# VHH binders against tRNA(Ile)-lysidine synthase (tilS), part 21

Target 1, 344 residues: tRNA(Ile)-lysidine synthase (tilS), of Thermosynechococcus vestitus (q8dih2)
Amino acid sequence: MWGIHHARLHTTLKTQQWLPLGSRILIALSGGQDSVCLTRLLLDLQPHWQWSLVAVHCDHRWRADSTANANFVQQLAQKWHLPCEVVSAPDLPKTEAAARSWRYQVFESVAKALDCTHVVTAHTQSDRAESLLLHLLRGTSPDGLATLLPSRSLGAIQLVRPLLGMTRAQTAAFCQAYGLPIWQDETNHNLEYRRNRLRLELIPYLQQHFNPNVEEALAQTAELLASDRAYFEAEVERLAPTVLREHPPALDRLRLREFPLALQRRLIQCFLRQHLKRGLNFRVIEAVRALMTTGNGSQTASLPGGQHLRVCGRWIELVRPMPPPPAPVPPDPGERSPPPSPLY
Key: E = the ipSAE of ESMFold2; O = the ipSAE of OpenDDE; V2 = 0.75 times the mean of E and O plus 0.25 times the DockQ between their complexes.

## First folded at step 6 (VHH)

Design S8 (from P4 with A114F; framework vhh_h_nbbcii10_fgla; at its last look DockQ between E and O 0.79; V2 from the best seeds 0.00; counts 0 for: pae E 3.3 > 2, framework grips)
Fold by ESMFold2-Fast, scan of step 6:
Structure S8 (fold): chain B 344 residues (1-344), chain A 130 residues (1-130)
Amino acid sequence: as target 1 above (344 residues)
Amino acid sequence: QVQLVESGGGLVQPGGSLRLSCAASGFTFSTSGSYALGWFRQAPGQGLEAVAAISSSGGSTYYADSVKGRFTISRDNSKNTLYLQMNSLRAEDTAVYYCAAGTYSGSPELYEAFWEYDYWGQGTLVTVSS
């Protein structure tokens, strides 16, 4: 039976074309409130959209109850006649970054194995607001604030977040109204996680004292920043071949001078990302930008990996560290033949 | 940005009356497109139910059997507003009421097809009790 959230999601999917008619979709099902809400919505919409649906549960094996959680998910999937794959983690660092990286790797692998064209995750409008605040408080570029896009590529498949139009309060109400069983994750209430503290303390404070619709306001800001980011990424892709040289790696500083500041920074960032593994920040970009107007031979301080950039005429060239010197060659013990005598 | 904003809900006793309004912004009912407009409701623990709909011209209307003779749908294109006059209210009418707009203008049996609507309001709560 369709409710208002079914109707709104159907309209969004029709307008945005995120999950085409007849697609085979992989649903990330953690068993938590949001993923259960997502799965029920997609199952209810399935007859109209003719989708093939399959779920995947990523078992991180961090807690003693992780097996019980996996069993809960499998039982729910069986009740809903939904095929479900359970993938258990190898030995991973117990960090959110490692867990997130592994989950996305699993999504791509399982989707390819099952011939899914799309994977869906249960990120909500509340998640988007939380992510924006976390990035803002950490300090980041505008691009870093444009987090949790509704749709993006994940290898050869498409990652979609259909619940970005719903708050966590709305997914809770949905699960209650439809009598859906949910798995309570004990870590969701652990205030040692910064995201949980923001969720349980800061956002409620902002709702009470500043704006009851703060989650919607923040999510809308993230959406606007995402569209600005997409525009600039397209411009950089178009302009990079006119500014970046591959052999040897260099930036055309005369061409860079022709562009507005925002494009100068983004083109420099594009170049640096091709050649540096990490350590890209505002100061590094500005150091390179300063080379646009300095004299020939000017260079940056050493960058990550021992590299630096140096002005060579019209070019800002990447200078890599010298390979280590070859092992010393044992010296010849000396000339064995005596020198020739003069004519006497 | 297209928005539909409902108002006029509240607490009312059985047998009472309420008039709901739905104000549209970001588009017009008559000049930017020919929109069919409708009212839907969702009662606690139940699914979305079509209540009433009115064609783009205002010449044809639909009413659910449960509300025929009690509810009247109307539109004022000059004010860009949709109305639902609710009379002889019953406890079973307790629900959140949503207005919706769609480019659909086909057969009457599709007026209750909520998937044919393109825009939805935030909803307004109507509680019928003593």
Scores: ipSAE 0.541, ipTM 0.839, lowest interface PAE 2.5, mean pLDDT 85
Fold by ESMFold2, look of step 7:
Structure S8 (fold): chain B 344 residues (1-344), chain A 130 residues (1-130)
Amino acid sequence: as target 1 above (344 residues)
Amino acid sequence: QVQLVESGGGLVQPGGSLRLSCAASGFTFSTSGSYALGWFRQAPGQGLEAVAAISSSGGSTYYADSVKGRFTISRDNSKNTLYLQMNSLRAEDTAVYYCAAGTYSGSPELYEAFWEYDYWGQGTLVTVSS
């Protein structure tokens, strides 16, 4: 029984080709309303697209009912004749970042084992709006506001989010209208989590008092920022060989001065991402950009990892620290040396 | 950006009449193109049902058996608007009505095939009750 959401998703997939004909697709199935909605939609569309579908359930083991959740998902998949893999987490830090990182590693690993070319997750328009707001409140670059892309690479596979055109209210209504069983997660109402407070308190307030279509408006902003980001990333990729030197790592500061400010920042960001593993932020980018107009020998302060950048003629060169000294052996209690001085 | 916007829905008593409109933008109706324009509906708890369709030339039409003789599809290319005149309305006509546009396939049976349509409106609710 195909309804309007089947028709709209089918049209989107024809236009965007996110899930080409005959694709082998791994579906992230949590048992919640959005993932159940996604799975049902793809199963109903499968005959027209000739997809091979398999589900994966990631059990974080954070709750006492996690085994019951996995059993629910397996029973649902069995009822729907959908092959389903369950993967249990090792001991993870109880953070959203650790859980997300682990899930994406599982997606890549399971997809490789089952020869899937695509992974789908059930992120909605509501999720995109929520993510935009969370990133705004934290303070981030325009690229950081381009949240939840409809399609992106994940290692050797493509991660696709087919439900970005549906709100959470619409997925709920879909599940109700089709009589689909869903797993109720008590933590969805836990206000200790910032995203849950935003979803349950802030967004309803915004809908009532500012814009009843605020979720769509915010998701459209994220999409516009994503297209801008894609344009600049392509431009940086084209220009980087003319500005960046790999061996030894350096930036051509005379060439950089020829570009508009936005490209200067993005080329510097591209260079720093290749060589810094942490601590990249706006302040660091601006410190490096300031070297475009300083005298020979000028340098930045020490960056994460003990590195800095120094002007050498036309070039802004990356200077790496020397290997650290071996760790000192603690003296016996009766043989104390003077306290060591800080190294920086 | 192609958009289809339906209007004209509402509450009507059985036996009454209602005219739906679908304004198009980013897509210009003409007699020379190879496309179809259609009306679909979805009642609560039901799937999509093709109601009526018309070719780009206006010479080929489709009507579901349940609406033949009661509904008339038409269009006005100068206003870029598709219409559905609904007469002798019945309770079973209660649904959300969607406007759609797609490539003309050349086969009348494919007018009812929603997978052949590439653009869809947001829908307008028609309620037939006393």
Scores: ipSAE 0.378, ipTM 0.796, lowest interface PAE 3.3, mean pLDDT 86
Fold by OpenDDE, look of step 7:
Structure S8 (fold): chain B 344 residues (1-344), chain A 130 residues (1-130)
Amino acid sequence: as target 1 above (344 residues)
Amino acid sequence: QVQLVESGGGLVQPGGSLRLSCAASGFTFSTSGSYALGWFRQAPGQGLEAVAAISSSGGSTYYADSVKGRFTISRDNSKNTLYLQMNSLRAEDTAVYYCAAGTYSGSPELYEAFWEYDYWGQGTLVTVSS
């Protein structure tokens, strides 16, 4: 039975062409409300779009009921005649960030193995609002507020989020209306997690006392910021070759001075990201900016990895610590001349 | 960006009348275009159903059998607004009503196909109850 959410999703997919006709698509299926909703919608639309669909379930092994969750997902997939791959974490992730990273690695790996060109996740408008608030509260750049893009690259695969136009309430109503079984994660009520506090306490408070449509408002803000981010990323990509030198790595400080402050910071950040894996922060960027107007030989403090930036004429150069001189090879213990053979 | 905004829904008694409006923005109603405008509805526990549709020229209309003789679809190009006049309302007409627009170049039989429409409103609730 087709409903308004089928129609809206179909229209969105038709307009955006995120999931082309006949595509092989990997569905991230957790067993939760949103992922079940997404899976059912895609299965219902499958005859029209002629997709090849396969599901993947990531078992983090964090919870005592993780095996039961995996079994639930497998049974659901079987009931729906949907091929399903279950991948268990070899090691327990220590952080949510690590768990997230592992999931995306699994998505990419499994997609590649199954010749899928697309991976879909069940992020909702509510998730987008929550992510924006979390990032705002911890302090972030404008780019950090551009959360959960509708589509992005994951290596050679395209990651798509088809439910960003639906709220969590809408996905709940959908599951209820169609009698879809969902796995209830007890951890979703644990207020020790910041995301749960936002979901269960802060957002409801905002809805009641400030704006009943706060989720939509925040999601729209995230979308606008995403468009701005995309513009700046394109500009950085366009201008980077004119300001960044690769051999040896350096920045043209004279050209950098001609750009607006926002672009200077982004170009510096781009350069640093190419050479520094960690420790990029506002302070480091500003330290590099200060070198645009300082004298020859001026340098930053030591950066992560023992590197620093130094002014050399027109250029801000990346200086790498010289590898310690090879430890003097201990002198080969001289070939002990064999004792002279006794002249019998 | 194209937007469709429905209004006029509410509670009405059986046998009563209601007029729904759909204000369109982001595109202009024109008789020279090739598009369709339509009304859909979804009742609780039911699927999406086509109610009525009209061609860009206004020369072709579609009505579901269940609403023929009771409902009238019309448009005002000067106001860029689509209407649905609903008369002799019944309990079975209770639903969320959606306005839709899309490019159309086919047969009138396609007016009932939701996949032919590219834009949807948020919907307006019509409740027919004593």
Scores: ipSAE 0.767, ipTM 0.931, lowest interface PAE 0.6, mean pLDDT 91
ESMFold2 (binder alone), look of step 7: mean pLDDT 80; pTM 0.833

Design S9 (from P4 with A114Y; framework vhh_h_nbbcii10_fgla; at its last look DockQ between E and O 0.66; V2 from the best seeds 0.00; counts 0 for: pae E 3.2 > 2, framework grips)
Fold by ESMFold2-Fast, scan of step 6:
Structure S9 (fold): chain B 344 residues (1-344), chain A 130 residues (1-130)
Amino acid sequence: as target 1 above (344 residues)
Amino acid sequence: QVQLVESGGGLVQPGGSLRLSCAASGFTFSTSGSYALGWFRQAPGQGLEAVAAISSSGGSTYYADSVKGRFTISRDNSKNTLYLQMNSLRAEDTAVYYCAAGTYSGSPELYEAYWEYDYWGQGTLVTVSS
């Protein structure tokens, strides 16, 4: 039976075209509250969308009960007549980043093997709000605040997050209302993790004392920032040919001065990303921007690879370390020398 | 951005009255893309059910049998607002009430079809209790 969340998701999918009619979809099913909610919603919507649905469970082998979790997921999938692939990590991931990277590799691999066009994950509006706050508290650029997009490419397939319109409280209420079995993960209550502390302490405080709808407000801010980011990325792509020179690499500082500050910084960032392996940050961008108004010959401090940027007339040129002088030319084993002149 | 925002819910005694409002922003009720508008509700442990709907012209209305004669739906296109006047409230009317807007052709058979609606509000809780 459809509830309000079925109706909202159906409408969103209809307007955004994230999961086209007849698609073969891989569902990331951890057994937790959010993934169980996602799977039930997609199963209930399936008749209208004629999707082919397959679940994948990533067993990280981090916990003594990981086998029991995998068994729980397989039993639930069987009850729902949902094909389910269980993939176990060959090596225990040492960090959350390594675990996340491995999961995404599994999603792409399994989707290709099963001919799935889309993979869906159970990230919620609450996840988006949490990510925004973590980035804000660490101090980051506006681009760093644009977190968890609803849809993006993952190799040749599409990664979609259908639950970004639902809070974690709403997925909990959904699972309770429909009597859905959930696997309880004790690590989600570990206050040693900053994200869990934000989730269990800070967000409830903000809801009680500032705004009951703070998760929605934060998620909407992240969405607006993502939209602004997309606009600037498209504008930079359009303008880069008028400002960036490829050979030798340089920025046109007279052209740069015509643009608003935000575009100046993004065009400089675009140029630097093409020529530096890493180490791009606000300080480096500002050092380059300072060259827009300095005298001829002014330069930045050394960048990765011994490179630096120097003013050459209208251009801010990328200067590489000088190559070694050419090797001495070996003697040419040529023709015999002419005989010596006579003594007269 | 298109938004529908409900207001007017709350706690009321059996036999009492409430008026729900739904304010729309980001689109206009009276433009050439006129909307059919409706009220839906979801009671604890139940599915989504249609309560009332009104055509784009305002000339046709729908009411669920359980509310007919007690509830009145109306729209004010100049204020971009949808209303639901609820009289003679019963315990069974306890639910979260959602307003919805749809661009469907206005077929009366589809007024009850929640999947035909394109925009949904966040909902407002109505509790009828002594």
Scores: ipSAE 0.515, ipTM 0.834, lowest interface PAE 2.4, mean pLDDT 85
Fold by OpenDDE, look of step 8:
Structure S9 (fold): chain B 344 residues (1-344), chain A 130 residues (1-130)
Amino acid sequence: as target 1 above (344 residues)
Amino acid sequence: QVQLVESGGGLVQPGGSLRLSCAASGFTFSTSGSYALGWFRQAPGQGLEAVAAISSSGGSTYYADSVKGRFTISRDNSKNTLYLQMNSLRAEDTAVYYCAAGTYSGSPELYEAYWEYDYWGQGTLVTVSS
């Protein structure tokens, strides 16, 4: 039975064309509320869009109930006549970042193997708000606040987040209304996880005392920031060839001076990212900016990797550490002059 | 961005009347445009149902059989607002009512097709109870 959420998702998909007609789509199915909601919505819309749907479940093996969760997902998929792949994690570091990285790798790999062009995840508006808040609290650039884009590339695959317009409450209501079984993750109540603290304590507090629509407000902010980020990325891409020299690597400091501060920083960042693997921070960017107005021969402190930037006329040049001088060739053990023959 | 905001929902007794409003932003109501405006509803445990629709010109309207003679769809272009006058309300009219807008150039028979609409409101709850 089609409801308002079906209609909304359908119209969103129609407008954005995120999931084209007849596409083969890989659904990230965790068994949780949001992923079950997404899966059901897509299955219900499938006759209209003629998608080929397949699910993937990522078992991180971190939890004692991970096997049970996987079985739950398989049973659900079977019930819904949805092909489902279960992928178990190797020994991963027990970090959220590692888990996330692995999941996306799995998504890309499985999608390719199954000839899927799209992968869908069940990130919600609530997730977007939470991610923004987490990034804000830890400190980040504006770009870092542009969390959870509706669509992004994952190698040759397109990653789509169709539920970004739905709240967690809405997905809950949907599951309840349609009697959908959901896996309850026991860890969702563990306050040791920062995300859970946000969900269970901070966001409710904000809703009660500051803004009842704080989730929507934060998600909208994330969307606006995403638009700004996209604009600046496009500008940097457009302007980079005019300011960045590749051989030898350098920045045109005279041209850089003509740009707004935001573009100066981003162009410098772009340049440094091409040459520095680690250690790029605000201080480094500002050190490079300072070289725009300094005299010839001025240079930054040593950067990660032993590199530094130096002013050479119009150019800020990247100077690579000279290879260590060849180890002094041990002196050839001098030909022991044969002892003088005793004069007889 | 196009936004639709419903208002006017509430609790009403059987036989009572209620007027729903939908304030539209991001686009302007015009008789020269090619669009449709509609009201949909979803009752608990039920699917989305078309209630009423009106063409951009106002020359074509649709009503569900269940609401014919009781409900009237109208619009005020000066206020960019869609209305649903609901009279002789019944318990079976209890639902969340949604305003919808879409670019429509098709047959009036398609006014009931939710997939022809591109924008949806948040909904307003109408409860008919004694």
Scores: ipSAE 0.682, ipTM 0.904, lowest interface PAE 0.7, mean pLDDT 91
Fold by ESMFold2, look of step 8:
Structure S9 (fold): chain B 344 residues (1-344), chain A 130 residues (1-130)
Amino acid sequence: as target 1 above (344 residues)
Amino acid sequence: QVQLVESGGGLVQPGGSLRLSCAASGFTFSTSGSYALGWFRQAPGQGLEAVAAISSSGGSTYYADSVKGRFTISRDNSKNTLYLQMNSLRAEDTAVYYCAAGTYSGSPELYEAYWEYDYWGQGTLVTVSS
């Protein structure tokens, strides 16, 4: 039986075509409320969309109850007549980055084996708001604030987040209203994790004292920044062949001067990203941009790895020394990483 | 960008009345379009139920059997607003009420078909109790 969230998701999918008619879809199913909500919604919509649905559960094996969680997911999938693959992790570093990389490799591998064209995860509007705040508090660029895209490429498949129009409160209410069993994770209440602190303390404070719709407002800001980023990425891709030279690596500084400041910076960033192993930041981009108007032979200071850039007529050329020994990388200061969930 | 915003819900005693409003923006009500406007409701633990609908072309209306004679759908094109007058309210009318708009097919059974509606409001709660 359809409720309002089925109707809204159906309309969004008709308009956006994130999950086209007849798609073969891999559902990331952790057993948590959001993933159970997503799975039930897609199963209920399936007759109108003619999708082929299969689930995957990624068992990180980090918690004592991970086998019970996997059994819960398998029993739920069996009850729903949903094919389900369970994949257990090898020994992974206990960081979110390692867990996320492994999960996404699993998604690609399982999707290839089962001929799925799409993978769906249960990230919500609340997740998008939380991610924007975490990145903003870290002090990142506008591109870094464009978090949790509704659809993006993941190798040969599309990763889609159909629940970005629903808050966590709405997925909880959905599961309660439909009597859906969910796996409760005790770490959701641990305030030592920054995302949990945002979710349990900061967001409620902002809702009460500033804007009751703050999750939607933050998620909309992330979406606006994502569309701006997509525009500039497309422009850089179109313009790069006329400005960047690969062999030997150089920038056409006369051509570069013809563009607005935003494109100058992004084209320089594109070039540097291809050739610097580390140490790319705003100050380096600006140092290179300054060479657009200097005399022949002008250079930057040495960059990490002993490289620098030098003006040679029309070109700003990358100059490399003999390969140096690797420098020690300082530890990142600051934040504790939360234990990853299968879906984040 | 089409938006529908409901208002007028609240607490009312059995036998009482409420009028719900749905203000539209991003499209203009007219008699020349090919669309339907409707009210749906969802009680806790239940699915969406079509309550009433009206075609853009004028006189085609739909009312659920449970509300016939008690509810009246209407619109004011000058205010771009859809209305639902709810009289003789009963406890079973307790629900969140949603305004919706979608393509008109000409078939009366499709006024009830929530999958044919493309725009949905945020909802307004109606509670009928002593």
Scores: ipSAE 0.372, ipTM 0.795, lowest interface PAE 3.2, mean pLDDT 85
ESMFold2 (binder alone), look of step 8: mean pLDDT 81; pTM 0.839

Design T13 (from P4 with Y111R E112Y E116Y; framework vhh_h_nbbcii10_fgla)
Fold by ESMFold2-Fast, scan of step 6:
Structure T13 (fold): chain B 344 residues (1-344), chain A 130 residues (1-130)
Amino acid sequence: as target 1 above (344 residues)
Amino acid sequence: QVQLVESGGGLVQPGGSLRLSCAASGFTFSTSGSYALGWFRQAPGQGLEAVAAISSSGGSTYYADSVKGRFTISRDNSKNTLYLQMNSLRAEDTAVYYCAAGTYSGSPELRYAAWYYDYWGQGTLVTVSS
């Protein structure tokens, strides 16, 4: 029987069109409360959406009980009549980033093998709030705060996060209310991990002393920033051909001046990314932007690769270092004149 | 953005009464595309139960058998507000009550289906205890 979370998710899926009718969906099932909640919700909604559902469990082999966890997931999937693939890591991931990259490679590979068009992960509104806070505390640009999109491409398939409208407290309550078995991961209580400290100490502090709805507020901020980022990326793609010249590489500074500051910076960044592999930052973008109003011949300082930008009339041109001249040609040894015959 | 906000819940003794309100913003009840409004409830450990629904004109109302004769649904399109008058409350009425809005009319039977509705409120708790 449907609860309020079934009804809300169904509405969101109708409005956002994240998981079309009849799709073949790969569900990332770790066995934790969030993934179990996600799987139960999708199974309950399946009759209305005519989906084909299959689960995948990524066994990182980080813990002695990882085999027991995989067995738990397999038994739960069998009970729910859900096909389930278990994939074990060939090498233990050295970092969280490496583990994440491996999981996404597995999702793409398994989806291709099983002809799935979509993969779903159980990231929640709480995860989005946590990620935004971690990025903010480490320092980042507004684009870097736009974390955990509801839907994005993952190679040839679509990655979707249907639980972004639910907090971790709500997924826990859902599992309890529906009597769902879950696998407790003890690492989720280890305060040595910064994310766990934020989750177990900082966010509760903020909820108690500042805003009980702080997770929702932070997640909404991330959503707004993601929308702004998408808008600017699309506008830059549309406008770049009118501002950027490819041969020789240059920016049209008269056209650039017609755009608002935010678009000027993003068009400059777009140009620089096409020609530089590294060294792009606020300082470099502002140095280029300053050339929009300077006199002919004005230049930036050297950029990575010894390149610089110089004003040439209407254009801010990319100047590459001259290739070194070819090795000096050895002097041509002149022909020897024949010696004069001796006279006596 | 469309929002539905419930109010009027609380603690009440058996036999008492409460009036729930659902205020809509970003959405007009009297637009040509908006035809169905309803109240649902979810008790601890239970699923969503349809309580009452009302047509766009206010002329047709539908009630769950468990509340018929005790609850009255009404709407005020000029105030963009939906109401549920709850009388003769019982312990079994204890639940979180949700306001819901559907953008299309459909048949009367669909008004009891949770999947029919497009917008949902955040809920208001009603506790009936002695």
Scores: ipSAE 0.600, ipTM 0.862, lowest interface PAE 2.1, mean pLDDT 85

Design T15 (from P4 with Y111W E112Y E116Y; framework vhh_h_nbbcii10_fgla)
Fold by ESMFold2-Fast, scan of step 6:
Structure T15 (fold): chain B 344 residues (1-344), chain A 130 residues (1-130)
Amino acid sequence: as target 1 above (344 residues)
Amino acid sequence: QVQLVESGGGLVQPGGSLRLSCAASGFTFSTSGSYALGWFRQAPGQGLEAVAAISSSGGSTYYADSVKGRFTISRDNSKNTLYLQMNSLRAEDTAVYYCAAGTYSGSPELWYAAWYYDYWGQGTLVTVSS
């Protein structure tokens, strides 16, 4: 039976077209309240959208109860007549970043094997607020604050986050109202994890003392920053061929001067990303930007890989380190005929 | 940003009356407007139930059998507001009430369906206490 969250999600999917009619969708089902809420919503909407639905459960093997969690998910999927693949981690570093990277690799692999066009994850508005705060506290560019996009490419498939319009409180209430069984993960209360501390301590503090709707406010800020990032990415892609030269690699400093500061920095960043493996930061971008107005022959300090940039007329050229001189080739001692003397 | 905001909910005794209002912002109810407007409700542990709906001109209305003769839907396009007058309230009317707006496609037979609507309010709680 449809509730208000079914209706709101259905409307969002109609307007945004994130999960087209007839798509074969892979659902990331952890067994937690958010993923159970997501799965129930999609199952209830399935008849109207003619989707083919399959679940995948990633078993990280981090806790003694991980096998019980996997069994819970399989039993729930069977009850809901939902095909479910369980994939267990063979060997991973014990970090959240490594676990996330592994999960996304599994999503791509399973989706390819089952011919799924889309994978959906149960990230919520609360997750988006948490991610924005974590990135802000670490110190990042505006692009880094545009976290958890509603839809993006994941290899050849599309990754979609249908629950970004719901808070964690709303997914909990949904599961309770519909009598859905959920798996309680005890690690969600471990304050040693930065994200858990933010979720359990900082966000409640902000809700009580600053803004009860802080999660929505932060998520909306992330949304606005995401649209700004998309605009700049499209502009850089369009403008790069008019500013960047491939052979030898260079930036057209006369063209760069015509653009606003934000585009200058992004075009320089685009150029540097093509040629530097590491060390791309504000300082490096500003050093290159300074070359737009300096005299001919001006150079940056040495960059990663021994490279530097130098002004050559209209161009800021990438100068690669000199290759070591080739091993000396023994000189040919062949005797040359002496030039004829006019007297002899 | 299109927004629908409900007001007028609260605690009322059986047999009482209550008027709900839904104010729209970010778009207008023109005199020749294309928006079909409706009221839905969701009781604890139940699904969305269509309560009433009204055409853009106000000339056509829909009512669920359970509220017919007790509830009256109306709209004021000049105030950009939708109303639901609720009379002879019963315990089973206890629910969160949502207003909804749908692009007018001329299909009144579909106004009962939640999937017909494009915009939804945040809801207002109506409790009919014995």
Scores: ipSAE 0.621, ipTM 0.876, lowest interface PAE 1.8, mean pLDDT 85

